# Ledger of designs, part 1: VH-VL binders against b9lsn4

No score or structure here was measured in a lab: all are predicted.

Target 1, 153 residues: b9lsn4
Amino acid sequence: MTRVVAQGTFDLLHPGHVHYLEDAATYGDELHAIVARRTNVTHKPAPILCAEQRRDMVAALTAVDEAHLGHPEDVFVPIQRLDPDVIVLGFDQHHDEADIAAALAERGIDCRVERASGRDPRYEDELLSSGDIVDRILKQRGSDCDGAREGQR
Unless a header shows other numbers, all headers, positions and changes below count from the first letter of the chain; Kabat numbers aren't used for antibody chains.
F stands for the ipSAE by ESMFold2-Fast; E and O both for that by ESMFold2, at different seeds; each is averaged over both directions (binder to target, target to binder). V2 = 0.75 x the mean of E and O + 0.25 x the DockQ between their complexes.
[cut] stands for letters that were removed.

## First folded at step 1 (VH-VL; framework fv_denrakibart)

Design d1
Fold by ESMFold2-Fast, scan of step 1:
Structure d1 (fold): chain C 153 residues (1-153), chain A 121 residues (1-121), chain B 113 residues (1-113)
Amino acid sequence: as target 1 above (153 residues)
Amino acid sequence: EVQLVQSGAEVKKPGESLKISCKGSGYSFTNYWIGWVRQMPGKGLEWMGIIYPGDSDTRYSPSFQGQVTISADKSISTAYLQWSSLKASDTAMYYCARHKYSSGYPYFDYWGQGTLVTVSS
Amino acid sequence: DIVMTQSPDSLAVSLGERATINCKSSQSVLYSSNNKNYLAWYQQKPGQPPKLLIYWASTRESGVPDRFSGSGSGTDFTLTISSLQAEDVAVYYCQQYYSTPYTFGQGTKVEIK
């Protein structure tokens, strides 16, 4: 049995997420997804949706056998406990396969690192980014002035 | 080997405080939810709440909210269940249990041996 | 709250015969998007903690004998022991984990004879 892990934030699901997870599932018999907590997201805006809700939405996708929450301080901890054979990175993820492979080996995780294929829009105005969806909401429905913000889980 | 070891049996009087423990070993303690389950004498199982030791995210059953406090000390891989003032109706076996998989769904794969708490005057 | 009701409360079965335990939820525990039933079964022997037998209504936990099987969907679930052995004398509990609070059935006691 080959166990595959996919990892991401998965805020506001879009067809790009579905494609990524379906492609990841082709690498093995069992696909587990690790959903990042707000504390795991450092160089992107904080996710809109709570981690548990994002996990449950990912778990609903047919390609996913189980979805798990990330560790608040170290994204590799749940990966080490799952002990996968393959980790599949998203097409747009900025991580270098070799760097991830080296970090896994250092932690005693014996698995290979692959990258999912990209997906082109299938129709005009199809949104394949959570950031683009947020921007669309703000443009069409929201106010751009809120003074200061508080992060909520 | 994954193991949850609970503190020993307690005999208390109404009004006394109590703190019981559940020590995890053989796995990454900070990466798994720990739940507490009550079983009153001759009765079934009641879920009380859960804690994620890595960030102390704690959730309670509404029936137990305010009646008990769940906490964890990740430096010693130990979760706690505590009462400020015990009642005779708290007499029960208390189990701790781990969620299956790291950060997984709330079905429990490993259970502690249980701590029997007897509250009588 | 989702209320879990088991039947019967107690069951006496001869060695080698089939035992069936029913569990009903007051609301569906089937998540329509993933077609998974958020239901588990546990075995508790006298003086011991519960032990996980089945999760996702029909997935057998590793190390659990083939004679144990789970079935059902939505609100009606069954745990079947195809050929009861002496070591199977225990109380069996169903549990839903579809929504908080996570609730258990009242238990079904399985005895020999």
Scores: ipSAE 0.006, ipTM 0.554, lowest interface PAE 12.0, mean pLDDT 86

Design d2
Fold by ESMFold2-Fast, scan of step 1:
Structure d2 (fold): chain C 153 residues (1-153), chain A 122 residues (1-122), chain B 113 residues (1-113)
Amino acid sequence: as target 1 above (153 residues)
Amino acid sequence: EVQLVQSGAEVKKPGESLKISCKGSGYSFTNYWIGWVRQMPGKGLEWMGIIYPGDSDTRYSPSFQGQVTISADKSISTAYLQWSSLKASDTAMYYCARLPGRYYDSSAFDIWGQGTLVTVSS
Amino acid sequence: DIVMTQSPDSLAVSLGERATINCKSSQSVLYSSNNKNYLAWYQQKPGQPPKLLIYWASTRESGVPDRFSGSGSGTDFTLTISSLQAEDVAVYYCQQYYSTPYTFGQGTKVEIK
């Protein structure tokens, strides 16, 4: 059997996450997803939802055989323990395939590194980014309570 | 039956090399970490390091980095702790213990070896 | 490093009475994301290796009698033996596995009065 690992933050699930995990699953017989903890996220805003909720949502997806929390100090710890045959990076993830492959080889892990395909929106107003979802919420549901009160005074 | 069996007691002189062993049985040896814990006479427990035999990934406590070498031979389900040059301060009981392969479940040491007493004296 | 401090250093309890051991960590060992405390308790009898009693602060290891229980969260933890038996005479250690290096408390010796 071939074991595939996908990894990400998975804050506020959107169709882009589903596509990534479905594409990753095609690379092998079982798909394990590693969900990043807040302390693992250094290149983008901290996730809104806690890691356990994000992990549980990912675990519920049909493409995912098992979902795991990342290690607070070392992103390679779950990867070493799962000993995958393939790691599939997300289309927009900042990691270089060659750099990840070299780091894995240095740690004695024989693993192929692939990158998932991106996809276009399937319908009008489809949101494919957690950041876009947060921005939409702030624009449509957020309030400036202080500004409103100042105007009323 | 899950079991860790350690090598017998050692009496050595300062400056000598030593390699002690910990043999696992009754489980998938390559899917669990093996840790080493030191207990000096009459004192408490000190974690030294761990090794994952499946890929030989090894991690040391900063206090023991460079002082000992941890290794494993998965073909015989055995982990090792080695000194290139023993000191009198290395006199202690050394335990090996198993950690689950998936650290987020239970990373406590669930199975322990019987211990190897190492005595270093002139 | 996370420093683990136990109290008391030694405890004398009559047979059948409750024994309580405390463990304090210098930093929280509660991982907010999974809401788990990375804390274990071990029992060590003279001449024997340590034996795992409790992990995740309050989960009893298989085969451990139900008179042993763990409680607490964050930085303050307790091991309770509800009715001390003769075979419970031992040194008890708490251990954090929240971050490396893994660290143990100094131990609490439990004796019979």
Scores: ipSAE 0.000, ipTM 0.497, lowest interface PAE 16.6, mean pLDDT 84

Design d3
Fold by ESMFold2-Fast, scan of step 1:
Structure d3 (fold): chain C 153 residues (1-153), chain A 122 residues (1-122), chain B 113 residues (1-113)
Amino acid sequence: as target 1 above (153 residues)
Amino acid sequence: EVQLVQSGAEVKKPGESLKISCKGSGYSFTNYWIGWVRQMPGKGLEWMGIIYPGDSDTRYSPSFQGQVTISADKSISTAYLQWSSLKASDTAMYYCARQGYGSGKLYYMDVWGQGTLVTVSS
Amino acid sequence: DIVMTQSPDSLAVSLGERATINCKSSQSVLYSSNNKNYLAWYQQKPGQPPKLLIYWASTRESGVPDRFSGSGSGTDFTLTISSLQAEDVAVYYCQQYYSTPYTFGQGTKVEIK
């Protein structure tokens, strides 16, 4: 049995997250996702949804066997407990696989580091980032609209 | 094809205002910081400041604080560098560059714009 | 502020020979939380923007030839070009991204002898 770990914040779930998790699942027999707590998110951006809700949404995905919350002080604690065979990094991460493997080894975690494939939009207006979703909400719902007021006069 | 495309060269007089741009494409613009770097003619690179377009968090080098304004319009994936009143000493090539983040810190500059040459002379 | 000092200021090397550039930071750029050196090397050819060569002191950016290598830790870093090619004529800059303001070395100009 090959155990795979994927990790992310997973704020405002979108098709990019689904693709990442589906691709990660192909590396083994069971996929565990670790969902970052707000305290784990450093130097932008803090997620808008609470960690438990983000975990529950990830847990509902077909590709995910189990979803876990990150440890508030140390992101490697759940990884050590899960003792995975493979950790799958996101496609857009600039981290060197060897550097991540070395950091894991220093903590006594012996596993292979792989990288997920990328995904292009399947149709016009498909949003593949939580930031883009927030921006769309602000554009459509946050602005003071003079046109609407003028129409009511 | 991740890229940053900057606005064209500018020739200005001392005292004039100016706003130059840096447009990102091929990636999620709101998930990376955009930094600005000055290079005076024949000189090295100087970091000016940086902005996170997702929430407009802006940070300046002490030597540029109050001399320039950095802003961004995330709806068009564009960052800006602006001067209210140009000086001859502002003559330089200005680059924008993308920086990721993690572990409480920002990362290296992986993607650079082509540069905007600003010439200020009377 | 962390001050970055490169040596030499300029270097003339024959084609096929080794070029070595040094970079010293006024304080350590090694981050204890992840054990990484926040040090990058950039190449700037005449008329072009800087291009990332090396990050985390020793990790080569994708697409950068194997002849480029970075080494060092803490405060002392080296960029090595094992066999200089004509297209390597450029100014090379080290940069720390450990703390703001993010500072660059003064640059080392590499040219053909």
Scores: ipSAE 0.000, ipTM 0.489, lowest interface PAE 12.8, mean pLDDT 86

Design d4
Fold by ESMFold2-Fast, scan of step 1:
Structure d4 (fold): chain C 153 residues (1-153), chain A 121 residues (1-121), chain B 113 residues (1-113)
Amino acid sequence: as target 1 above (153 residues)
Amino acid sequence: EVQLVQSGAEVKKPGESLKISCKGSGYSFTNYWIGWVRQMPGKGLEWMGIIYPGDSDTRYSPSFQGQVTISADKSISTAYLQWSSLKASDTAMYYCARRSTYYYDKGFDPWGQGTLVTVSS
Amino acid sequence: DIVMTQSPDSLAVSLGERATINCKSSQSVLYSSNNKNYLAWYQQKPGQPPKLLIYWASTRESGVPDRFSGSGSGTDFTLTISSLQAEDVAVYYCQQYYSTPYTFGQGTKVEIK
């Protein structure tokens, strides 16, 4: 039995998240998702939704067997607890597979690192990024309206 | 091995344009930020800006916004720092440095060897 | 902008003795949510680029000798070299990477007495 871990922030679910988790599930028999806390996100703005809500939304997806919250101080704690066979990174996550593999080895975790395939938009204007969704909301619905067209909100 | 190699020293006159480079090797270039740091002769370190080559997300220090342009060409694993019109006050050593993201988030490592830019009349 | 101030500007220490460098930030660089200080220390030798020594205020970079240690939290940080070696002669910089623009201290020059 092969246990797979996928991980991410999963703020504002979009088709890219669904594709990632479906692709990750193909690497084994059981898929566990680790959902980052706001405290774990340092390279970009903090997620809009709280971690528990994001975890519950991810847990509801058919590809996911269980969803877990990240540890506030150490992102590897849930990974060590789950003891996976494979960790699958998202297609455009800012992580080097070799660096992750080295960090896992230093912690005694015997696990291989894979990267999910990307997917192209299936139609014009399909959004595959939480950041793009937030930007779209701010431009169309926010008080700071620098949107493309007059009257678009 | 993971390495950043910068272009050679430049001697320029005020008003001239310049583009210097930083080539990454031994790692996935598109998966790490590349930052630029200025060090004026005998002075300390000043962060200028940073780029993520995978999506061209670029951020500048307010002191350098509009003064320089940071770009990257992921097909040749190279980041760039450029000036449209150099000033004598741009005379400095310029370093590129890699920044890891989420898992390490540890500041800058490794650093390039530096590119000395001298601007004099 | 967060202003980083180091003390002293320079110090002379005998071989084998302890060297201590202080760094103060104008506002906290502790991210309360993950309890991590976004503070790094770099070593720069003449004619060379800076080298990362310490990140998250107290975590040693791989390959850095254990005589180097970082401590502190919030606004007050210390780099300690427990037993100065000849190869440790350099300028040391603290840096906050809590928020942009990332800022460095002015540097502390460490030399042998």
Scores: ipSAE 0.000, ipTM 0.510, lowest interface PAE 12.7, mean pLDDT 84

Design d5
Fold by ESMFold2-Fast, scan of step 1:
Structure d5 (fold): chain C 153 residues (1-153), chain A 122 residues (1-122), chain B 113 residues (1-113)
Amino acid sequence: as target 1 above (153 residues)
Amino acid sequence: EVQLVQSGAEVKKPGESLKISCKGSGYSFTNYWIGWVRQMPGKGLEWMGIIYPGDSDTRYSPSFQGQVTISADKSISTAYLQWSSLKASDTAMYYCARHVGYTNWGPYFDYWGQGTLVTVSS
Amino acid sequence: DIVMTQSPDSLAVSLGERATINCKSSQSVLYSSNNKNYLAWYQQKPGQPPKLLIYWASTRESGVPDRFSGSGSGTDFTLTISSLQAEDVAVYYCQQYYSTPYTFGQGTKVEIK
């Protein structure tokens, strides 16, 4: 049995996430997903949904055998615990496979680092990004930006 | 040296709540799983569940899911097992046990507490 | 769930003689990718907590005497005590940690003849 790990934030689930996890599952017999906590997310807006809800949604997907929460201080703790054979990076994740492999080796983790394939939109209005979904919500349901900023100094 | 010290024996009535403890010392508490194992009088060992104190990731045996709550307070290196309402069938010796924080060492239990005897009678 | 079955339930062995305990799992506990068997053996003396003896089916825990050895793979495992000593009187348990829930065998009581 080959154990695969996929990792991400998984906020506002979209078809891109489903494709990523389905592709990751093809690398082995058992797929575990690690869902990032707020403290694991840097240099971008905090997730809309809490970590437990994002984990539960990911756990419900057919391709996923088990979903886990990330560690608040150390992203490698769940990976060390799971001891995977393969870690599959998302197609658009800005991680260098060699850098990840080096970090794993320093921690005594012996596993292969692969990257999932990308997917093109299947129809005109398909959204494959949490950011695009948030933008759509703000455009259609957001408040008047000028009014909302009244009184800020 | 690595040591797990459990709270003392308890005598309770059915319907009462109870929380027993397991304090780790001599190692990095947040880097190892703590499991709970039940042994009914004259019987074998039953795994109840396990917690990783560093992130409170908790997993239960299906037989114990909903019957007990496992928690940990990493500031005092202590894990807990608790019941909201005890039953006579909960009478048993309860052990806490450590296993390594990475699965290449496996979820086998390398150090055990001395046990907490829980007696539930009317 | 993986069911662990030990045999015999009890055995009496003379001091200095070999004791053999068997453990069978209802499913393979061998992980082919790392070629490891997710099986451990524990010793429990009366009034004491269990003590780890063997992990990964055949790796002896630090401090455990070399008279204890584990063998087997897949679904059939054996714990051997090559020369029984008085201090070895105990109940022995096998445990699989291949999948949750982690399960133990029913135990084998070893007594002196």
Scores: ipSAE 0.000, ipTM 0.499, lowest interface PAE 15.9, mean pLDDT 84

